# VHH binders against Phosphoribosylformylglycinamidine synthase subunit PurQ (purQ), part 13

Target 1, 271 residues: Phosphoribosylformylglycinamidine synthase subunit PurQ (purQ), of Archaeoglobus fulgidus (o29008)
Amino acid sequence: MDREEIKVAVLRMEGTNCEDETVKAFRSLGVEAEAVHIKQFYSDMIRFEEQRSVFDYQCLVFPGGFSAGDYIRAGAIFSARVKSVLRKDIEEFIKMGYPILGICNGFQVLVELGALPGFDEDKPLAEKPEMALAMNDSSRFECRPTLLKKESEKCIFVKNLKKDVVMFPVAHAEGKVVFPSGKEDEYLERLTSNDQIVFRYVDEKGDYAGYPWNPNGSFYNIAGICNATHTVFGLMPHPERAFFGYQVGRREGYGDGYCIFRSVVDYLEKL
Key: E = the ipSAE of ESMFold2; O = the ipSAE of OpenDDE; V2 = 0.75 times the mean of E and O plus 0.25 times the DockQ between their complexes.

## First folded at step 4 (VHH)

Design q08 (from f10 with S52T S57R V99E R100G G101R K106T Y107K; framework vhh_8fcz_2)
Fold by ESMFold2-Fast, scan of step 4:
Structure q08 (fold): chain B 271 residues (1-271), chain A 121 residues (1-121)
Amino acid sequence: as target 1 above (271 residues)
Amino acid sequence: QVQLVESGGGLVQPGGSLRLSCAASGFTFSRYAMNWVRQPPGKGLEWVSGITGSGGRTTYADSVEGRFTIIRDNDKKMVYLQMTSLKTEDTAVYYCAKEGRYSYGTKFDYEGQGTQVTVSS
């Protein structure tokens, strides 16, 4: 499709932030993007000019940035509302091959919607969550750069990414990937065989290491995963905060996050 | 240059049907909501129906809900208004408008000339 026909929705709800940086990243790539309150997708009580359909967009982003307090309640309310009013539309959106990105708390939302790990291609949203993001092992808020090794060749969000290790910042009190008790090995086997593990935390030598390199203690150092069709992607670190060079201490140019957003645009231009 | 060209109006008996068309050019059609607005003889402008850029949501004025259907074809850059069970009160000039930017007493280049619908026995 032509670039001028691509439009990205960055979802917002009370307590979310980071919408502006994601909007700016996409607009810098020549595609239209806007912040959209979830009510614009279902309420007929707002002016028609502000009403939207999920299908007005070719990419949905669930951004990060819920307040450090009240993560569980805010995320649960948002996920429940999405399920209540948008379940069928989001399932169709995914089945049509349109991308969805969840960053930080947005990853938690995708997990609670049952979109991730998303093992069943015929059922994009599971009836109940199949994994969780738990409190950091350190029991503290982590805010710092992280190094991530690219593990997937099929995820559409990393097709433009040719380097093995990228640097994205984290800012979270939770984010530890946890699978159902007694099923950790089963989930790891399924995710690995389907190329669904996208990023794993590494140290400066590129080796898998514990804290502080794995900032939350995630199982298998998992930092981000995608669904079985490789079009729904969630990660705890913030690529939108590593898009421009100045965000990561460079005078000019782009940071490692650029490739995540460029990959989405490249994918959509081929649809 | 932005242009909207309405067509499909005419004379029809009460209970009849008509399909109005609007051909759009000069902008990225799929990015903008489209509306139908009408002006009955001797009355002000009345908003009739709207459709979002993708066609995923539609909304209607209470007076036409259940009788009119707004449709768009983004590949052809067309928006349509399918009118059924027409009433004498539906008699009006119908205008196509991009994103509700039609203002009473003021015409914009993207509004078009309108198409006359007359419902009479």
Scores: ipSAE 0.012, ipTM 0.486, lowest interface PAE 8.7, mean pLDDT 83

Design q09 (framework vhh_8fcz_2; at its last look DockQ between E and O 0.03; V2 from the best seeds 0.00; counts 0 for: pae E 15.2 > 2, placed apart)
Fold by ESMFold2, look of step 5:
Structure q09 (fold): chain B 271 residues (1-271), chain A 120 residues (1-120)
Amino acid sequence: as target 1 above (271 residues)
Amino acid sequence: QVQLVESGGGLVQPGGSLRLSCAASGFTFSRYWMNWVRQPPGKGLEWVSGISGSGGRTTYADSVEGRFTIIRDNDKKMVYLQMTSLKTEDTAVYYCAKGTSKGYTSFDYEGQGTQVTVSS
């Protein structure tokens, strides 16, 4: 599809704070992007000109938030609202091969929605969550740079990534990836066999390491995963805060997050 | 794929009535506003009427208010435009459109349209 025809919806609910940076990132790549409140997709009580359809867009982003008041539970609350009014539309959107990105609280939304780990491409939204993002092992809000090793060749969000290790910041209190107790090895095998582990936390030497390099204690150092079709991607770090060089202390150019958004645009141009 | 097929147009005298139909497929019909838009001869596209996904709200351009009625049947995936008291100014090709940004489309997902001609 032509780049001028690509539209990205950055989904908003009360208490989400990151949509402006994500919108700006996509707009700088020459695609239409806007923040869209979830009510705009289903409520016929809002002004006619503000109504939207999920299918007006070719990419959905569930952004994260910084607010201490909402960040702990924002993903679960957002997911409950999405499930109640948009579940069928999201299922169809995924089946059509359109990308969905969940950042921080947005990753939590995708987990609670049943979209991740997303083992079954025929049933892209599981009826019950199959993983969780739990309280950090430190019991603290972690706000720091993280180093992430790329682990997937098939995930559409990393196709244009030129580096094996990237840096994105984290800002969360509940970022620990966990799987059902006693099934961790089974889930790891399923994820690994289908190339669904996208990023893992590493130290400065590129080795998998514990705290503080794995800032939340996530199982297997997982920082981000994608679903079975490699088109639905969730991660705890914030690539939108590492998109422009000035966000990461560079005078000009881009940060490592640029390639995440660029990869989406490239994928959609081929669709 | 989304498909919208308009029908029911024809030649009528001023003051006459006509009902247009639009058959929809390829999307979850009941979730979307549906609209009628029209293109008069040699002129641009003009929004006529819209109806919410549930059918609970209807909107009309000032030029057709009180004369046209938009109706939907979600079970049959149909939208209709009942036109009465037709005027020569209503002559146009009428298109059915799925709701988009701002609640209607300029040309996305409409069919070939159906011609309505109002003349003596």
Scores: ipSAE 0.000, ipTM 0.206, lowest interface PAE 15.2, mean pLDDT 83
Fold by ESMFold2-Fast, scan of step 4:
Structure q09 (fold): chain B 271 residues (1-271), chain A 120 residues (1-120)
Amino acid sequence: as target 1 above (271 residues)
Amino acid sequence: QVQLVESGGGLVQPGGSLRLSCAASGFTFSRYWMNWVRQPPGKGLEWVSGISGSGGRTTYADSVEGRFTIIRDNDKKMVYLQMTSLKTEDTAVYYCAKGTSKGYTSFDYEGQGTQVTVSS
């Protein structure tokens, strides 16, 4: 499709009108993007002109910065019977091949919705969560740059990424990827065989190292994964905070996060 | 180029049935919602029904809910409108439209139309 036809929704719960780095990133690539309060997708109590369908958009982003209260509320909305149409709309959105990105707390939202690890291509949203993001092993808020090794060739969000290792910052208290007890090896095998592990934490030599390089203690150093169709992607680090050079201490150009956003735009142009 | 070719219209008595067909080409059919829109004599366009790209979601205008069924065959790149219990007020030119879901009043592309007349 043409870039002029692409519109991205960056979701908010109790959002503000302050500048959003994700909206700015997409707009800098020549596609329309706007902040959308999640209730615009399901409430009939707002003005018709402000109501939205997920199908008005070609990409949904659950951004970093959702509070704990915000994604608990989102989970309740998606589980409510009266709001089941939104859940079905998101399932169809995924089945039609349209991408969803979850950053930091947004990754947690995708996990809670059952979109990740998303093993069943015919059922994009599992009935119950199949993994969790637990408290950091340090039991502390971790805020630092991280180095991530690209592990996936199929995830649509990394197709434009030529580097083996990128640097994205983290800022979270609950970022530890955990799988159901006794199923860790099964999940690892399934994720690996279907190319669903997108990024793993590494040290400055590119080795899979523990703390502090793995800032939360995530299983297998997993920093981000995608679903079985490779169009729904969640990660704990913040590529939107590494999009422009000035965000990562460079005087010019782009940071490593640029390629994540460029990749999805390139994907949509081919759709 | 995007092309939508409708067929199946005709004259039918009240209470009768018709199946409209739309053959699509020029785009990745399974990635887009397909809609049926109609224009009654002397009136504006009225959205009738929509079906999502995989067929997993369907929507209907209140005036046709329970009487019309929208279906698609992605292998054949066809969308259909099965109309039953037809009423005189269903008389209109019916258009197949590439676009979006329920409530959208503008479509990316519309076909040439097929006339449905419900009368004795």
Scores: ipSAE 0.385, ipTM 0.735, lowest interface PAE 2.6, mean pLDDT 84
Fold by OpenDDE, look of step 5:
Structure q09 (fold): chain B 271 residues (1-271), chain A 120 residues (1-120)
Amino acid sequence: as target 1 above (271 residues)
Amino acid sequence: QVQLVESGGGLVQPGGSLRLSCAASGFTFSRYWMNWVRQPPGKGLEWVSGISGSGGRTTYADSVEGRFTIIRDNDKKMVYLQMTSLKTEDTAVYYCAKGTSKGYTSFDYEGQGTQVTVSS
């Protein structure tokens, strides 16, 4: 489809306040993007011209923006709300191949929705969560730049990413990727065989390392994963905060986050 | 002028197969999702299947998943619906519907329809 026909919804609810960077990122790429409150999808109290449908858009983003201590609760609330009113629509949206991005708290929302790790292509949303983003091993809010190694060749969000290692900042208290107890090896094997691991934390040499390079203590240094169709992507670091050059200490140009958003647009143009 | 012309409908027994065709003209075919919808007797219009502009993505209603296959030929500007394991509840008038730039559930054009009857 034509770029000018592409519309992106950055979903928000009460307490969400980091949607602007994502909207700006997409708009800068020449596509339409807007912040959409979850109520606009279901509330009959919303004016007609403000009412929205999931199918008005070709990409959905669950942004970050929640404070420490509220991540799990906020993600759970957001997820429950979405699940109650939009479950079927989201499932169909995924089946149609339209991309969904979850950043930080958005990653948590996707996990709570059962969209990630999303092993079943025929059932994009599991009945219950199959993984978790737990409290950081440090038991602290981690706020720092992180280095991520690209791992996936199939994830649509990294198709235009040519760099092996990118820098995205993290800002979270509950970013530790954990799998069901006793099933870690099984999950790892499935993720690896399906090319669903998208980013892993690395040190300055590009090697897999522990704290502080792995700021949250994630299993296998996982920073982001996608579902089996490679169209739903969740990551803890913030690519939207590394989109423009000025965000990463450059006078002009773009940061490493640019390629994430550009990949989405390019994918949709070819869809 | 946008034009959609369906064909291939008919009478078939349960368990049988049919292939529907839709010829499209009057718009940039590869830029739009194409869909099949149907209207059973005495019921409203229901979505059956959709295929993306490039043909890279397909989607199906739960009621037809695993039995129906949607295909498109952008060179010929054709959309097809291969129906297998047909059931009596599949009886309907089937329409080809052009997607819009607005979204999935938005159709701005549909054909005259073709009758599919599944009966023993």
Scores: ipSAE 0.008, ipTM 0.297, lowest interface PAE 9.1, mean pLDDT 90
ESMFold2 (binder alone), look of step 5: mean pLDDT 85; pTM 0.873

Design q10 (framework vhh_8fcz_2)
Fold by ESMFold2-Fast, scan of step 4:
Structure q10 (fold): chain B 271 residues (1-271), chain A 120 residues (1-120)
Amino acid sequence: as target 1 above (271 residues)
Amino acid sequence: QVQLVESGGGLVQPGGSLRLSCAASGFTFSYYAMNWVRQPPGKGLEWVSGISGSGGRTTYADSVEGRFTIIRDNDKKMVYLQMTSLKTEDTAVYYCAKVRSYGDWRFDYEGQGTQVTVSS
C-alpha cells in the first residue's frame, strides 16, 4: 500500500504514558499515527467523528506505562477491556496480516489476550493465556538501558535491523518472562524453530548473562517474542524511547529503536 | 469475521418509501455504532446516517434529515434505514458500515450493498 494509506493507532487508557513518543516516531517516518482512547473503539458515548474501528488502521500499538504501581494494574485493566470488547476484531485484524506491537505493559496485554506466544497460525488468540510476565527477580522496579541481541530474521519488526546488538531502556516491575511449569523446554524448542524469539538480553560482550544484564530474570534471557505469523510482536524494553538520537545521547540522527518502526512501515508498504 | 448483509432495496417513485435492512455478524453488535453510507452512480461514497450502540442517539446528513430514520434491534443484530419522501438524488447503492471512523466512516468490504433507484 502507499505510505499515505497507512494509519497507526497507538492505544491509550488510564495509566498509559508512551503514546506521544510512539505517535511521533511513526509520523517522523511519513505515516499517519494517532493516539486512540480504547473507548473510541466501543463506547456509544463518543461522538461519531471520534469513533474508531481497529479496521480503520493497519497497525495497532499497545504502549508502555513507566509506573511501577500503575503499570501492573494498568496492564491488567487494559488487558481485561481489550479482551472483553475487542477480541474478535483483533483476531480478524491478525488473520488479515496487519501488525500489532506491544511495548512493556502492552506486551502484557498481548500475553493476556493469548496473542503471544501465538503458536497456532489458525488461532491468533488462544482461549487462555499461555505464558506470563511475572515480578522481577530483584523484586524492584528496574529502570535503565539494556542491551539486546537480535535472534529472529522473520519478525516483521526487525527486518530493517542489520546490527546484532541494540540498546533499549526498560522501566517495569513485572517483566519476567515465564512459561507454564514443565513446558519450558517445549516452548523454547517451538519458539526457536519458528524464529519467534526476537530479542534476548546480553552483556557488553554480547554474552547471555544474568542480573543485572537480564534485568528481570526472564527465562532464556527473553526480552521480546513474536507470534507464529511473525506480525504480532511484544517486548519489555522501549524502542520508542530509543528512536531519536537525542533520546540516547547523540546530537543527530536515530537511535536503535528507529529500525523497529521503519521495519513495520516497510512491511505495510509491501502489503 | 465481520459480515454485513444489506437488503430491502428496489425501484420506487419519487415521494415513496422504502425500508433497508442490514444483518450483522462476527462482532459484539451492541458495542458498536452502525452507519449507513451510499454511493450514487458515478460518485464517491457519502455518509447518510449513524446510530449509537445502545440506540440512544442518532445522526443524519443534512440531505436526509427529517426524511430518513435509522433504527437498530440489538437482539436480532439488525440495523434498519426507514426512508420516506424519496427523491431522485437518493438513487444509490446503500451500504451499512460499522463505526464512524477518522475521516467519516468505516466501510465493511464484505457488504454487497442494496440498490435503491428513485425514478418515475
Scores: ipSAE 0.000, ipTM 0.148, lowest interface PAE 16.1, mean pLDDT 80

Design q11 (framework vhh_8fcz_2)
Fold by ESMFold2-Fast, scan of step 4:
Structure q11 (fold): chain B 271 residues (1-271), chain A 122 residues (1-122)
Amino acid sequence: as target 1 above (271 residues)
Amino acid sequence: QVQLVESGGGLVQPGGSLRLSCAASGFTFSRYAMNWVRQPPGKGLEWVSGISGSGGKTTYADSVEGRFTIIRDNDKKMVYLQMTSLKTEDTAVYYCARLGTRYSDWGYFDYEGQGTQVTVSS
């Protein structure tokens, strides 16, 4: 597709800076992006010109930004609502090969929708969540830079990423990846054999290490995963906060997060 | 002042029926979508059902579709949830919730009421 045909929807869960940063990142790459409240997809109470279809877009982003308290209320309700009102459309969107990105709380939304780990390519959304993002082992809000090792060659969000290790900040109280009790080894085998683990936390030498390098205690140091078709991607760190060089202490140019957004634009241009 | 007042909860046996009511005041009722959400003991909030301002569109969580019916009466400023074939897992505090209209609002819903307890047990 031509760049002028690409439009990204950044779905609104609450009023936060994360949606604005994501919109700005995509627009700087020459594609149209806008924040879209979920009611624009289903409500007849809004003006017709404000109504939207999922198929008006070629990429959906569930941004980060709600707190632990908001996640218990807003995020759980939002995920259930999205699945109930948009389930068929999102399943078709995924089957058509259109990308979905979930950042931080957005990763939690994709997990609750049953989109991740997304083992069955014929069933993009599971009936019930198949994994969880639990409270950080530190029992603290973690807000810091993290180092992530690229583990996947198939995920469309990392095709432009040539570095072995990238730096993205985290900002969350609930980021610990956990799998169902007694199924941890089964899930790890399935995820690794199908190239679905995208990023793992590492230390300054590039080695897998515990706290503080693994900021939340995630199983297997997992920071981000994608679904079986490699087009739905969720991660706890914030690449949109590492997009521009000035966000990470450089005077000019781009941060490591640039490659995540550039990769999906490149993917869509080849569709 | 926006107010939502739920009623109609109680103890019912599995397979039974209940009708929940929500009385709304303090806003132009017909211009807002209304929702029912529930909180089971020891768990987070779960969305149950929604109805558009006009009443022309209804939506349901997969767990309740075919068993629950959401209805509204705009003249009386009431929302109802007709529950049939109740299961023990339907046990929860049920809340009436208005969908927010401002994009700067935190969270998905504003103006949840005090709730009404539904207990399904034998």
Scores: ipSAE 0.000, ipTM 0.128, lowest interface PAE 18.7, mean pLDDT 80

Design q12 (framework vhh_8fcz_2)
Fold by ESMFold2-Fast, scan of step 4:
Structure q12 (fold): chain B 271 residues (1-271), chain A 120 residues (1-120)
Amino acid sequence: as target 1 above (271 residues)
Amino acid sequence: QVQLVESGGGLVQPGGSLRLSCAASGFTFSHYAMNWVRQPPGKGLEWVSGISWSGGRTTYADSVEGRFTIIRDNDKKMVYLQMTSLKTEDTAVYYCAKTRYSGSYKMDVEGQGTQVTVSS
């Protein structure tokens, strides 16, 4: 489709943040993007000109960031609301091949919705969550740059990424990837065989190291995964905070996060 | 390039019914919300109804809710307005318009419209 036809919705509700950085990133690529309060998708009490359908958009973003004090309650309310009012629409959206990006708390939303790990290509949303993002092993809020090794060639969000290692910041109190007890080897085999592990935390030498390089203690150093059709992507680090060069200490140009957003735009242009 | 062609209007008695049609071309129809708007004699444009790109959401102005139904056929690139229980105040030129969102006031009114006259 033409770039001018692409519209991105960056979801929000009370307490969500980071919508502005994500909207700005997409708009700088020549696509239309806007922050959309989740009520606009289901409430008849919203003015009719502000009412939206999921199907008004070609990409959905569940952004990162709640106010530090609101993380647990706001995230749980957001996830529950999405599950109750948007589940069927999101399932159809995925079946149509339209991309969804979940950053930080947004990754948690996709996990709770059953969209990730999304093993069943014919069933985009599982009936119940099949993995979790647990509390950081350090039991504290982690806020720092992280180094991530690209592991996937099929995820539509990394097709434009030619570097082996990128730097994205993290800012989270939870984010540790955990799989059901006794199922870790099965999940790892399924994820690796279907190219669903997108990023893994590494140290400055590019080795899979523990804390502090793996900031949350995630299983297998997993930082981000995509679903079986490779169109739904979730990650704990913030590529929208590494989009412009000035965000990562460069005088001009783009940071490594640029390639994530450009990859999905390139995908939609070919759809 | 973008073309919207409305049809199906006419003279009808109060309480009657009409089905308006809008044929779209020059854009990817299935990627846009579609709306019906009307212009009564000597007045400005009034939004009547909207339908999302997939048909999954429909919206109506309070003045027509329960009487009008908006429908789309993406394969035929058509949008329809089924009007029942027509009133004299429904007299207007009716236009279809593509928008970014269902129910949005920011719309492209492209066609010549179709005249609906409700009178005895």
Scores: ipSAE 0.000, ipTM 0.277, lowest interface PAE 12.0, mean pLDDT 82

Design q13 (framework vhh_8fcz_2)
Fold by ESMFold2-Fast, scan of step 4:
Structure q13 (fold): chain B 271 residues (1-271), chain A 122 residues (1-122)
Amino acid sequence: as target 1 above (271 residues)
Amino acid sequence: QVQLVESGGGLVQPGGSLRLSCAASGFTFSRYAMNWVRQPPGKGLEWVSGISGSGGRTTYADSVEGRFTIIRDNDKKMVYLQMTSLKTEDTAVYYCAKGPSYRGSLSEFDYEGQGTQVTVSS
């Protein structure tokens, strides 16, 4: 499709008049992007002109500021029907091949929704969460650069990434990837066989290492994964904070996060 | 400039069928929801049906649900309204409207065409 046909929704629960690095990143690539409150997708109580359909967009982003707790809590205020309609819309969006990106707490949202690890191509959203993001092993808020080794060739978000190792910052207290007790080997085999592990934490030599290189103690050093169709991607580090050179201490150009956003634009242009 | 050209209206007997067409230009068609609205003689505008930019979602007014089907062809930049089991109360000028969503508010729609007249009469 042409770039003018691409419109990205960056979801928010709160926030008015706030610029987002994700919106800026997509707009710098020549595609339209806007911040959208999640209620705009399902509430008929808001002004009609502000209402949105997920199908008005070709990419959804659940950013780091959007938490799984906020998503679940919002459901307590609204009827089960409203939540069910939005869930059905997201499932159809994935079946149509449109990408979804979840960053940091946004990764948690995709996990709680059942979109990740997303093993079943016929059921994009599992009925119950199949994994979790637990408290960091350090029991501390971790905020620092991390080095990530690219593990996937099929994830649409890394098709333009030529580097083996990239640097994205983390900022989280609950970033530890965990799988159901006794299912770790099964999950690892399924994820690796279908090219669903996208990034793993590494040290400065490119080796898989523990703390502090694995900042949260995630199983298998997993930093990010995608679903079975490779179009839904979640990661704990923040590529949108490594998009522009100035964000990573460079005077000019782009940071390593640029390729994540460029890859999804390229994917959509070829649909 | 946004341009929407409606066609396909005409005279039909109760119980009959018609297919309305709308040709769109001047905007990136697949990025916007499209709607059909109508104006019966001597009455205000009434929203009839909407379809999302991708075509993945459709919605209908209670008065037409089960009888009308909205379809779009993004490659041809066309939106259609397939009307079946037409009733005399469906008599109206039908307008195609570019809207902010597929559940359209009439005051925020972009519609400039003359519409297409549908008359259901014996």
Scores: ipSAE 0.000, ipTM 0.157, lowest interface PAE 17.8, mean pLDDT 80

Design q14 (from f10 with S57R A97T K98T V99L G101Y Y102G Y104G G105S K106Y Y107T; framework vhh_8fcz_2)
Fold by ESMFold2-Fast, scan of step 4:
Structure q14 (fold): chain B 271 residues (1-271), chain A 121 residues (1-121)
Amino acid sequence: as target 1 above (271 residues)
Amino acid sequence: QVQLVESGGGLVQPGGSLRLSCAASGFTFSRYAMNWVRQPPGKGLEWVSGISGSGGRTTYADSVEGRFTIIRDNDKKMVYLQMTSLKTEDTAVYYCTTLRYGSGSYTFDYEGQGTQVTVSS
């Protein structure tokens, strides 16, 4: 599709009133992007020109942005609302091959919706969550750069990423990837065989290492995963906060997060 | 490019009915909200009705509420406007439009020749 036809929705809930780095990242790439309050997708009480359909967009983003103190409550409320009013539309959106990105709190929303790990191509959203993001092993808020090794060749969000290791910041108290007790080996086998592990935490030598390099103690050093069709992607680190060079201490140009956003635009241009 | 072709207009008597059609091409039809707008003789454009991309939501101007019904068929890439109880005030050129996003806001894209509706005895 032509770039002019691409529109990205960055979903918002009550109490958020700022344009975030995600909207700016997409607009910098020449595609339309806007923050959309969830009510715009279902309320007939708002003005017609403000009403939206999920199908008005070609990419949905569930952003990070809740504070550590509000992380669980705000994220759970948001995911419950999305599930209540948009479940069928989001299922169709995924089945049609349109991408969804979840960052930090947004990754947790996708997990709670049943979109990740998303093993069943015919059932994009599970009825109940199949994994969790638990409290960091350190029991501390972790706010710092992390190094991530690219593990996936199929995820549409990393097709243009040529670097082996990228640096994205984390800012979370709950980012530990955990799988259901007794199913860890099954999940690892399924995720690995279907190329669904996208990023794993590494040290400065590129080795899989524990704390502090794995900041939360995530199983298998997992930092981000995608669903079985490779179009729904969630990660704990913030690529939108590593998009511009100035965000990561460089005077000009782009940071490592640029390639995540460029990859999805390139994917949509080929549809 | 985006192409919208309206049809179904004509001359009808007050109280009559017409169905307008809009054939769309050049974009992913089911992803865009569609609207009908009209331009009465010597006046500006007036928004008439809108339908979401999925067809799940519809809205109408107060002047046509209860008399007009907007419908879409995504398989055929068509939008329809079913008009009943037509009044002389409904006389206008009717255009189907998409919403375009630019500079932080949506604007109507009213491309096409339109279809003339004349309500007169």
Scores: ipSAE 0.000, ipTM 0.153, lowest interface PAE 18.0, mean pLDDT 79

